# Ledger of designs, part 22: VH-VL binders against Prolyl 3-hydroxylase 1 (P3H1)

Target 1, 115 residues: Prolyl 3-hydroxylase 1 (P3H1), of Gallus gallus (Chicken) (q6jhu8r557to671)
Amino acid sequence: SHLVCRTAIDEKQEGRSDNSHEVHVDNCILNAEALVCVKEPPAYTFRDYSAILYLNGDFEGGAFYFTELDAKTQTAEVQPQCGRAVGFSSGSENPHGVKAVTKGQRCAIALWFTL
Key: E = the ipSAE of ESMFold2; O = the ipSAE of ESMFold2 at other seeds; V2 = 0.75 times the mean of E and O plus 0.25 times the DockQ between their complexes.

## First folded at step 15 (VH-VL; framework fv_ciduvectamig_arm2)

Design Cp2 (from Cm5 with light chain G31S; at its last read DockQ between E and O 0.93; V2 from the best seeds 0.73)
Fold by ESMFold2, look of step 15:
Structure Cp2 (fold): chain C 115 residues (1-115), chain A 127 residues (1-127), chain B 110 residues (1-110)
Amino acid sequence: as target 1 above (115 residues)
Amino acid sequence: QVQLQQSGPRLVRPSQTLSLTCAISGDSVSSNSAAWSWIRQSPSRGLEWLGRTYYRSKWYNDYAVSVKSRITVNPDTSRNQFTLQLNSVTPEDTALYYCARDHWYDFGSKPYYFDYWGQGTLVTVSS
Amino acid sequence: QSALTQPASVSGSPGQSITISCTGTSSDVGSYKYVNWYQQHPDKAPKVLLYEVSNRPSGVSSRFSGSKSGNTASLTISGLQAEDQADYHCSSYTSSNTWVFGGGTKLTVL
């Protein structure tokens, strides 16, 4: 549902830059200090599943990663590749972020599904 | 380019209802990733967030505790606007009133900041 | 008074660094990382300087930086310039899904 492109110059782009892709959860508001994720509006509580489809792979950086609720302890990492998809449940079990793109441009489509 | 245009009376008598309207262009009041807030400012209190309306599968409101018993914020999807109604006003409600877009991150459930503001409406409450 | 405590005023000379504090509680500044700073010049609406404690939107000078420790957030302005003379407001998202603001700080550039 959303096309997103990040480049090394996107670091300065307001709001949706690669430097603003700090760890979050798709359907609840993460409180990493208290280790809870609050599933209440205005959070997107209706998102049950998330997916990202990568449109290219000719760049450096930009890795997708999962963490514990602390938003610090990395548990998994996925390197983008053209045609690669990452699917996950949208809830507190899958905090995630995107590392900065250091060269080139990363483009992806983000999708959310409601059960 | 998002623009917020305010309208409404600038003088209200004590005990009556203060009503303001904020018309939106360049975005939708029912945007899934926005919320629509009223904020006021006075020399003695600074900025004070009053409340918001937003659509997330259905309509919701959140209100500041200080005004919760007197405030209503309503959307109007047909006119792409939202309104403030503050009942039982007193001179303490004299302030510069702003509407603002409460920007939320599209890709995850987190608030950003107020990125677009109306021009402000100075409302005086006096007899 | 205001939900978040800021000093009423601060001052500094051109080229110096100044820091403005914003103190709340565990239910706001100490809860989420969603703490923002706004600059406001006379007769204008506030303009965001920092969000999520320390992130700068595009077009905001790197002279503005932010930090948070416990229930207190700080805005630091380095290389102070005459144009920095303005009011500065902090805001925080709360555990009750509301926003709160500080009382504001008037910065005077001497």
Scores: ipSAE 0.693, ipTM 0.875, lowest interface PAE 1.0, mean pLDDT 89
Fold by ESMFold2 at other seeds, fold request of step 16:
Structure Cp2 (fold): chain C 115 residues (1-115), chain A 127 residues (1-127), chain B 110 residues (1-110)
Amino acid sequence: as target 1 above (115 residues)
Amino acid sequence: QVQLQQSGPRLVRPSQTLSLTCAISGDSVSSNSAAWSWIRQSPSRGLEWLGRTYYRSKWYNDYAVSVKSRITVNPDTSRNQFTLQLNSVTPEDTALYYCARDHWYDFGSKPYYFDYWGQGTLVTVSS
Amino acid sequence: QSALTQPASVSGSPGQSITISCTGTSSDVGSYKYVNWYQQHPDKAPKVLLYEVSNRPSGVSSRFSGSKSGNTASLTISGLQAEDQADYHCSSYTSSNTWVFGGGTKLTVL
């Protein structure tokens, strides 16, 4: 499990204003141009399920979103909220990213499970 | 703060084995978000990635095709280090050798870059 | 030979913009987007400038920018400064799960 916090100031200092975390897959290496996700080491192939638990909600932006394998076509979005959890399979069916935090600070815990 | 400290002989005779050690502080050789690489820089060439060792639920290795038949990279978890062995060396193996951390994104399966490097060891292969 | 092709040297005057190319194949630069640039001053280990083609780590000047088209990546340095005089290396993750490097480019600030 990992605790992660991002603020609007951190996002600006890293020169990003549209995504806090670039689109990726948790257990395979995404090749968005070729529309494939390669599940081989050093990828975290042992991650079978992922979860994110949001620790606060007093911020703006920071939406969690899913895409197609192209890493561009958004298929779903979850707005963070204190106590909200997002669970999903870690594989190629769930490419995802996090939009920039535009005001305040977003904190969450990331969890991975091996079956 | 992560630091990589290299050690090993600086002169190796042709046909012998080149052996180097990289000691890690501030991280674990078994870190799930890292891989541990050897990279060399020759006078006539740029940088050349040789291979790596890493832990992803078990130990793995990847090696450059050019050296695959002669190279071994091993972790040592008890000493928190990793080693390079390059067999049957020739003068063409004379180079400045670096160990480096191959950093991977904690939250998703993607490589970053080599973020920490050892101090470099100039190894000369000559008789 | 190096796996990726870079010009051996490039020169520019202070304040100018210069671009360094890095050409590979569909198995490396043309495969994943994991193309990086490193700066190396004399007697120092390389330091990352850009990753994933165009992303800057914390502490890297916005004067450094990158792009990729097909099998060629480019590093652009705007507002050239004396301290930019160094060697520059590109690298790419390959479809075979290995890293490759370019031959390096020596930048001279005139």
Scores: ipSAE 0.694, ipTM 0.883, lowest interface PAE 1.0, mean pLDDT 90
ESMFold2 (binder alone), look of step 15: mean pLDDT 91; pTM 0.931
ESMFold2 at other seeds, look of step 15: ipSAE 0.350; ipTM 0.797
ESMFold2, fold request of step 16: ipSAE 0.658, 0.673, 0.652; ipTM 0.865, 0.884, 0.873
ESMFold2 (binder alone), fold request of step 16: mean pLDDT 92, 91, 92; pTM 0.938, 0.936, 0.938
ESMFold2 at other seeds, fold request of step 16: ipSAE 0.646, 0.657; ipTM 0.869, 0.870
ESMFold2, look of step 17: ipSAE 0.395; ipTM 0.811
ESMFold2 (binder alone), look of step 17: mean pLDDT 91; pTM 0.932
ESMFold2 at other seeds, look of step 17: ipSAE 0.555; ipTM 0.848
ESMFold2, last read: ipSAE 0.645, 0.646, 0.659; ipTM 0.876, 0.864, 0.868
ESMFold2 (binder alone), last read: mean pLDDT 91, 92, 92; pTM 0.935, 0.942, 0.940
ESMFold2 at other seeds, last read: ipSAE 0.611, 0.631, 0.664; ipTM 0.850, 0.855, 0.869

Design Cp3 (from Cm5 with light chain S96K; at its last look DockQ between E and O 0.57; V2 from the best seeds 0.00; counts 0 for: pae O 3.4 > 2)
Fold by ESMFold2, look of step 15:
Structure Cp3 (fold): chain C 115 residues (1-115), chain A 127 residues (1-127), chain B 110 residues (1-110)
Amino acid sequence: as target 1 above (115 residues)
Amino acid sequence: QVQLQQSGPRLVRPSQTLSLTCAISGDSVSSNSAAWSWIRQSPSRGLEWLGRTYYRSKWYNDYAVSVKSRITVNPDTSRNQFTLQLNSVTPEDTALYYCARDHWYDFGSKPYYFDYWGQGTLVTVSS
Amino acid sequence: QSALTQPASVSGSPGQSITISCTGTSSDVGGYKYVNWYQQHPDKAPKVLLYEVSNRPSGVSSRFSGSKSGNTASLTISGLQAEDQADYHCSSYTSKNTWVFGGGTKLTVL
């Protein structure tokens, strides 16, 4: 489990890309042009299920979104909200990212489960 | 802050084994957010990634095809170090050798970049 | 030869923009977004400028930008300054779970 916070008002966000977390998969290494995700070390291959729990909602931006394997075509989006949880399988069916936080600070707990 | 300190001989004879050590402070060689790489630099080849060791529930290695038959990278958890051994060296192995942390995004499964580097060790292979 | 192809040298005058290319294959630059750029001054270890093609770590000037098209990644330095005189290296992750580097580009600020 990991606690993560991202902020828009911190100078450390200066010069960052548009996304807070670029699109990835939790248990495999995404090859977006070949549309495959390689489940081999150093990837965290033992992760079977993922969850994120939002700890606050007093920020703007920072949307959690899913994509196709191309890491580009958005298929779903979850608006962060204090106490909201997102659960998903960790594999290639769920590439995802986090958009830039444009105001305030986003805090969440990430969890991974091994079956 | 993470620091990588290299040690090892600077002159190696042809056919011998080149051995270098990288001591880690501010992080663990068994960190699940890292892999531990050796990279060399020469005028003719530029930067060349050689291989790495890392812990993901157990220990793994990955090696560049060009050196795979001759290279070993080993962790030492008790000293918080990792080593390079390159067998059967020739003058073509003369280079500036770096150790580096290969940082991984552990909220997912993707590499970042080499964020901490050792000071570099110029190794000459000559008789 | 290096796994990724970069021009050996480029030059520009202060205030000018320059672009450095990095060409690989579909098994590295073309297939993965894990393409990085490093700056290296004499007698120093490389320092990351960009990761994942175009992302700047905190503290890296917005004068540095990156892009990728097909098998070629590009580093653009705008508003060239004397301190930009250095070697520049690209790197990419590969389908074999390895890293590869370009041959390096020496930038001269005239």
Scores: ipSAE 0.648, ipTM 0.866, lowest interface PAE 1.3, mean pLDDT 89
Fold by ESMFold2 at other seeds, look of step 15:
Structure Cp3 (fold): chain C 115 residues (1-115), chain A 127 residues (1-127), chain B 110 residues (1-110)
Amino acid sequence: as target 1 above (115 residues)
Amino acid sequence: QVQLQQSGPRLVRPSQTLSLTCAISGDSVSSNSAAWSWIRQSPSRGLEWLGRTYYRSKWYNDYAVSVKSRITVNPDTSRNQFTLQLNSVTPEDTALYYCARDHWYDFGSKPYYFDYWGQGTLVTVSS
Amino acid sequence: QSALTQPASVSGSPGQSITISCTGTSSDVGGYKYVNWYQQHPDKAPKVLLYEVSNRPSGVSSRFSGSKSGNTASLTISGLQAEDQADYHCSSYTSKNTWVFGGGTKLTVL
């Protein structure tokens, strides 16, 4: 499991974007131009299912969304709420990302399962 | 704060093995969210990624095609280090050698780039 | 020869905008969003400027921007300043689970 918190004032964190999670797949390396996802190391190939548990809802933005393999065409969106959980298979059928948090702080627990 | 500290000889004769060590502080060589690379720089080639080692339930290596037949990158968990061994060196292997950390995506937006670098070791290969 | 093609040098005057190109193949720049740009001042290790084509890490000026079209990525520096004089390197992930770099571009601020 992994605790993740992002805040609208978090622009100064590490050398990465802290306002969103870029589109990815949890158990493979996404090649969005070729529309394939390659299940090879260093990806976490042993992940079979993923889940996110939201710990709060007192923020704006931060929506969780799914895409096609192109990493651009949004297919579904889940608005975070305190106590809401999102479960999905970790493979190439579920590329996903998190939109920027525009106000407040979003906290969630990420979980991965190996069957 | 992560720090990478390099050590090893600066002069190597042709046909010998170049061996360098990179000591890690502030992180673990067995971190499941990192990979540990060797990169070299020369006037003729610029930056050249050589290879990496990383742990994802077991140890893996990836090597650049140009050196794959001669390179080994090994972790040392007891000393929290990783090493470069490059066999059968020639003057073309003369370069400034860096170790560096790269990350792979995890839930937490850890994008792929080299975020920490060692100080560099200039290795000359000559007879 | 580098795996990715960059111009050997580029120059510009203070306040000008300049663009540095990085051309690869469908197996690297064209296929992956894992395209990065590094700035390197003399006698220093490279420092990341952009990752995933266009994202700026914390502390990197908004004067640096990036884009990609097909097999070519571009770094644009707006409002050129004296301290921008440095070498610039692009990198890309590849379908073989390797990294490749461009040959580097020396930027001279006139």
Scores: ipSAE 0.347, ipTM 0.780, lowest interface PAE 3.4, mean pLDDT 86
ESMFold2 (binder alone), look of step 15: mean pLDDT 92; pTM 0.940

Design Cp4 (from Cj2 with light chain S26R; at its last look DockQ between E and O 0.75; V2 from the best seeds 0.00; counts 0 for: pae O 2.2 > 2)
Fold by ESMFold2 at other seeds, look of step 15:
Structure Cp4 (fold): chain C 115 residues (1-115), chain A 127 residues (1-127), chain B 110 residues (1-110)
Amino acid sequence: as target 1 above (115 residues)
Amino acid sequence: QVQLQQSGPRLVRPSQTLSLTCAISGDSVSSNSAAWSWIRQSPSRGLEWLGRTYYRSKWYNDYAVSVKSRITVNPDTSRNQFTLQLNSVTPEDTALYYCARDHYYGFGSHPYYFDYWGQGTLVTVSS
Amino acid sequence: QSALTQPASVSGSPGQSITISCTGTRSDVGGYKYVNWYQQHPDKAPKVLLYEVSNRPSGVSSRFSGSKSGNTASLTISGLQAEDQADYHCSSYTSSNTWVFGGGTKLTVL
């Protein structure tokens, strides 16, 4: 499990990514061009379920979103709220990312479970 | 702060085994957030990734096809180090050898980049 | 031979923009967004400039940008400065769970 905080900064920092988390899969290495996700080490293949628990909601941006394997076609979006949890299978069914935080600070706990 | 300190012989005879060690401070060789690589550089071939070792519930290795039959990369958890062994060297193995860390910065399982490098060891293979 | 093809050298004048190409195959640059660029000054280890084609780590100038089309990735350096004179290396993850590098490009700032 990890505590993750991402903060919007009032002034632009050069060299910073615009997204808080690029689209990825939690238990395999995504090849978005070939539309496959390779479940082999060094990937964390033992992750079966993922969960994100939001610790606050006093920020703007930072939406959590799911995509197709292409890492581009958005299929769902979850707006964070304090105490909201998002649970999903860790595999190739659920590529996901987090959009940039535009104001304030987003804090969440990431959890992974092995069956 | 992470530091990678290399050691090992700088002159090796053809047909012998090249052996180098990379000592890690500020991180653990068994970190599940890292993979530990050897990379070499020569004027004629540029940078060449050779192989890595990493821990994900158990120890794994991946090796470049070009050296797979001759290479071994071993962790040493008690000394917090990892080693390169390259067998049956020829003068074409003459290069500047680096160890490097690939550190996973996010939640995803995808590779990132080499963020810390050793100081480099120039190894000459000659009679 | 190098797995990825880069031009051996490129030159430009201060203030210009230049691009460096990195061409691979469907099994590496064409298939993965895990394409990185490294800058290397003489007698120093490489330093990452870009990862995942176009992302800049903290502290890397926005003058460095990247893109990919098909099997070719590109590094663009805008507003060329004397300190940019260095070697530039691309790398890509492969379908065999390995890394490969290009042959390197020597940038001369005139």
Scores: ipSAE 0.459, ipTM 0.823, lowest interface PAE 2.2, mean pLDDT 87
Fold by ESMFold2, look of step 15:
Structure Cp4 (fold): chain C 115 residues (1-115), chain A 127 residues (1-127), chain B 110 residues (1-110)
Amino acid sequence: as target 1 above (115 residues)
Amino acid sequence: QVQLQQSGPRLVRPSQTLSLTCAISGDSVSSNSAAWSWIRQSPSRGLEWLGRTYYRSKWYNDYAVSVKSRITVNPDTSRNQFTLQLNSVTPEDTALYYCARDHYYGFGSHPYYFDYWGQGTLVTVSS
Amino acid sequence: QSALTQPASVSGSPGQSITISCTGTRSDVGGYKYVNWYQQHPDKAPKVLLYEVSNRPSGVSSRFSGSKSGNTASLTISGLQAEDQADYHCSSYTSSNTWVFGGGTKLTVL
């Protein structure tokens, strides 16, 4: 379980570029060029299911999205909302990322489960 | 605040074993969010990643092909440190040796970068 | 002998922009977005500037930017300053679950 907060870049004293999550997979190391995801240590190979629970909704941007293995072709999108949860299998079927927060601060709890 | 403190001999004779220790403060060698590496630097080869140890439900190692037959990296949980042993050294193993942490900041299973480094130990291999 | 190829040296005047290249293969720079850049001043350990090609850790100036095309990654330093004089190293994760580094580039600020 991890608490994660991301803020819009203009709410900081300097330009900060860490307001988004690059597309990744939770239990394997994604090679988007070869269209494979390598499920070997040091990857967290024991994660079977993932969940994100959003703690607030007073922000703009920050959409959660899924892609194909190419890490480019978006297949679905979920807009965060206070109390909304997104659950998905942790494997190569669900590459995902988070778009930049454009205003305010997004906070969420990440959870992983081993089946 | 994480700090890596290196120790070990600075002179080693050819064919002997080079041994270095990296003591960790501010984190645990068994951290699920880290991997612990040895990296060396020489004028002829620049930076060269040698190998790592890490804990993911059990202990693992990965080693560079160039040294795989001669290297061992071991954790010591009780002293919160990890070691490098490099066997059968030659003068070409003369280098500045660093220990470093690779820390997993995100939620994905992909590698990140070396965020903390030891102070470096210049090891000379000569007769 | 270094796994990734960098120019040995580059130079620029204060205020200019410079670019340092890092060329690998499909098994590292070409296949993965796990490409990093490190700055190293004399007698100091390397310090990360960029990770995952273009991401800046907290506290790294926006004058440092990165990109990748094919098997080549690039570090660009804009608004060159005297304190940017240092060695710069690229690294990449590999298909063998290892890290590799470039040979390093010495930047001289004229």
Scores: ipSAE 0.457, ipTM 0.819, lowest interface PAE 2.0, mean pLDDT 87
ESMFold2 (binder alone), look of step 15: mean pLDDT 90; pTM 0.920

Design Cp5 (from Cj2 with light chain G31S S96R; at its last look DockQ between E and O 0.87; V2 from the best seeds 0.00; counts 0 for: pae O 2.3 > 2)
Fold by ESMFold2, look of step 15:
Structure Cp5 (fold): chain C 115 residues (1-115), chain A 127 residues (1-127), chain B 110 residues (1-110)
Amino acid sequence: as target 1 above (115 residues)
Amino acid sequence: QVQLQQSGPRLVRPSQTLSLTCAISGDSVSSNSAAWSWIRQSPSRGLEWLGRTYYRSKWYNDYAVSVKSRITVNPDTSRNQFTLQLNSVTPEDTALYYCARDHYYGFGSHPYYFDYWGQGTLVTVSS
Amino acid sequence: QSALTQPASVSGSPGQSITISCTGTSSDVGSYKYVNWYQQHPDKAPKVLLYEVSNRPSGVSSRFSGSKSGNTASLTISGLQAEDQADYHCSSYTSRNTWVFGGGTKLTVL
């Protein structure tokens, strides 16, 4: 549903974050301090499954990673590759983020499905 | 480019209803990547978030506890705008009123920040 | 009274670092990383400086940084410059699906 591109630059921009996307959950509002994810509006509560389709792999950094509900403890990492898809349930079992792109440009399509 | 243009009366008598309108250009009031808020500012209290309207498969509202009994925020999709109605106003409701967009980049379900603001409308409540 | 507590004013000389605090409760600042800072110059609408405690949108100087411990968030401005003279507001998401703001801090650059 969304085309997403994040780039590294030859000179670091002063105003940008270290991560391309901070840790979040796709169908609930994460409260990492309380270890709770609240599945109520304005959250996109109708998302049941998520997918990321990578359009390229010729970059460095930009790894997709999962965490525990604390948004800190990394549990898995997926290395981008052209044509690779990452599918996961949209709920609190799959908090995730994307690390900063350090070289090149990362492009992916995000998709959400309702059952 | 997104732009928010406010309109409405600047003088309201106590006990009446304050009514303001925020017209949107460069985005849709029904965007699933946004929520549409009213925020006011006074010297004594600073910024106060009042409430919002947003579309997530249907229309929803959230309101600040302090005004929940008196406030209504309504979308108008045909005019691409949203309105504030605050009933039973008192002089304590005198403030500079802003409309603003809560941006949701559409990936996560969490709120981000107010990225676009209207020009502000100073509303005085006096007899 | 504002929902979040900020000092009313802070001052510093050019080149110094200053820190502005924002204290809330366990149901807002203490629970959520959705804590933002806004800069507001006279007669202008607020402009976001930081979101999610410490993230800078594109175009915001690295002189602005943020942190959070317990119920208190902090904005630090290093290398203070004359154009930093402004009002600064914190905000936090709450467990009621609402936003709350601090009372604001006037920064004077000496």
Scores: ipSAE 0.501, ipTM 0.834, lowest interface PAE 2.1, mean pLDDT 87
Fold by ESMFold2 at other seeds, look of step 15:
Structure Cp5 (fold): chain C 115 residues (1-115), chain A 127 residues (1-127), chain B 110 residues (1-110)
Amino acid sequence: as target 1 above (115 residues)
Amino acid sequence: QVQLQQSGPRLVRPSQTLSLTCAISGDSVSSNSAAWSWIRQSPSRGLEWLGRTYYRSKWYNDYAVSVKSRITVNPDTSRNQFTLQLNSVTPEDTALYYCARDHYYGFGSHPYYFDYWGQGTLVTVSS
Amino acid sequence: QSALTQPASVSGSPGQSITISCTGTSSDVGSYKYVNWYQQHPDKAPKVLLYEVSNRPSGVSSRFSGSKSGNTASLTISGLQAEDQADYHCSSYTSRNTWVFGGGTKLTVL
């Protein structure tokens, strides 16, 4: 369990990233140019399954999305909603990211499972 | 919050072993969200990453090719420290040595940047 | 493993824009988005300006921007200020699970 919160900036602020979490894979290091994901340390190679549990839904933006290995071609999107969960295998079949939160605060619990 | 405090000798003779220690406060050397690096800086070569140690269910090391035959980076969990040993030094090893944390944020597997640095130790290798 | 090539020095006047290049290989800058820029003032440790090519940590001015094309990453500083006078270093992750740095660039604000 890992609690993650990201808050939109209601006033001017420098240095903010476009995405709340850039596209990655949970158990390997993604090389999007070569279209491979390297399952070696320091990656968390022992993660087999991942889950996100959304704790609220009173925000805008912050969509969870999947991509192909290129880290660009979006294949699916999940809009956060209080009590919604997203489960997926931790490997190279599921590169994913989280878009910027544009209003409010997004909170979720991340979980990883080893089988 | 996180602080890295370096210690070790500042003068080393050629052919001897350079040995430095980095004490960690505000984090654990065995944190599975971090890796612990040594980086040196000289006027002629700029910044040079030397190697790291980290814990991911067990201990691992990665070393730069340029020093791989001479370097060891070890954790010390009981003192919450990590060390650099560089064998068979020459004057070309004279540099300002830093320890640094390579922190993995969030919940993905990806390298990040060096977010905390030690104060630096200028080590001179000379007769 | 791979040394990254930066110009030894660049200069500019207050208010101008300058760009610092960082050229590597297909096994580092050309492969990975894990390309960072660090600013270093005299007698200080480096401090990150940009990570993952173009992302700014909280507190870094929007005057700093980054890009990558092929094996070359670039740092652009717009609206140059006296406090920008410093050394600038790039770094990249490599296919051997190592980090490499550039040789560094001294920026002089005229």
Scores: ipSAE 0.446, ipTM 0.819, lowest interface PAE 2.3, mean pLDDT 87
ESMFold2 (binder alone), look of step 15: mean pLDDT 90; pTM 0.930

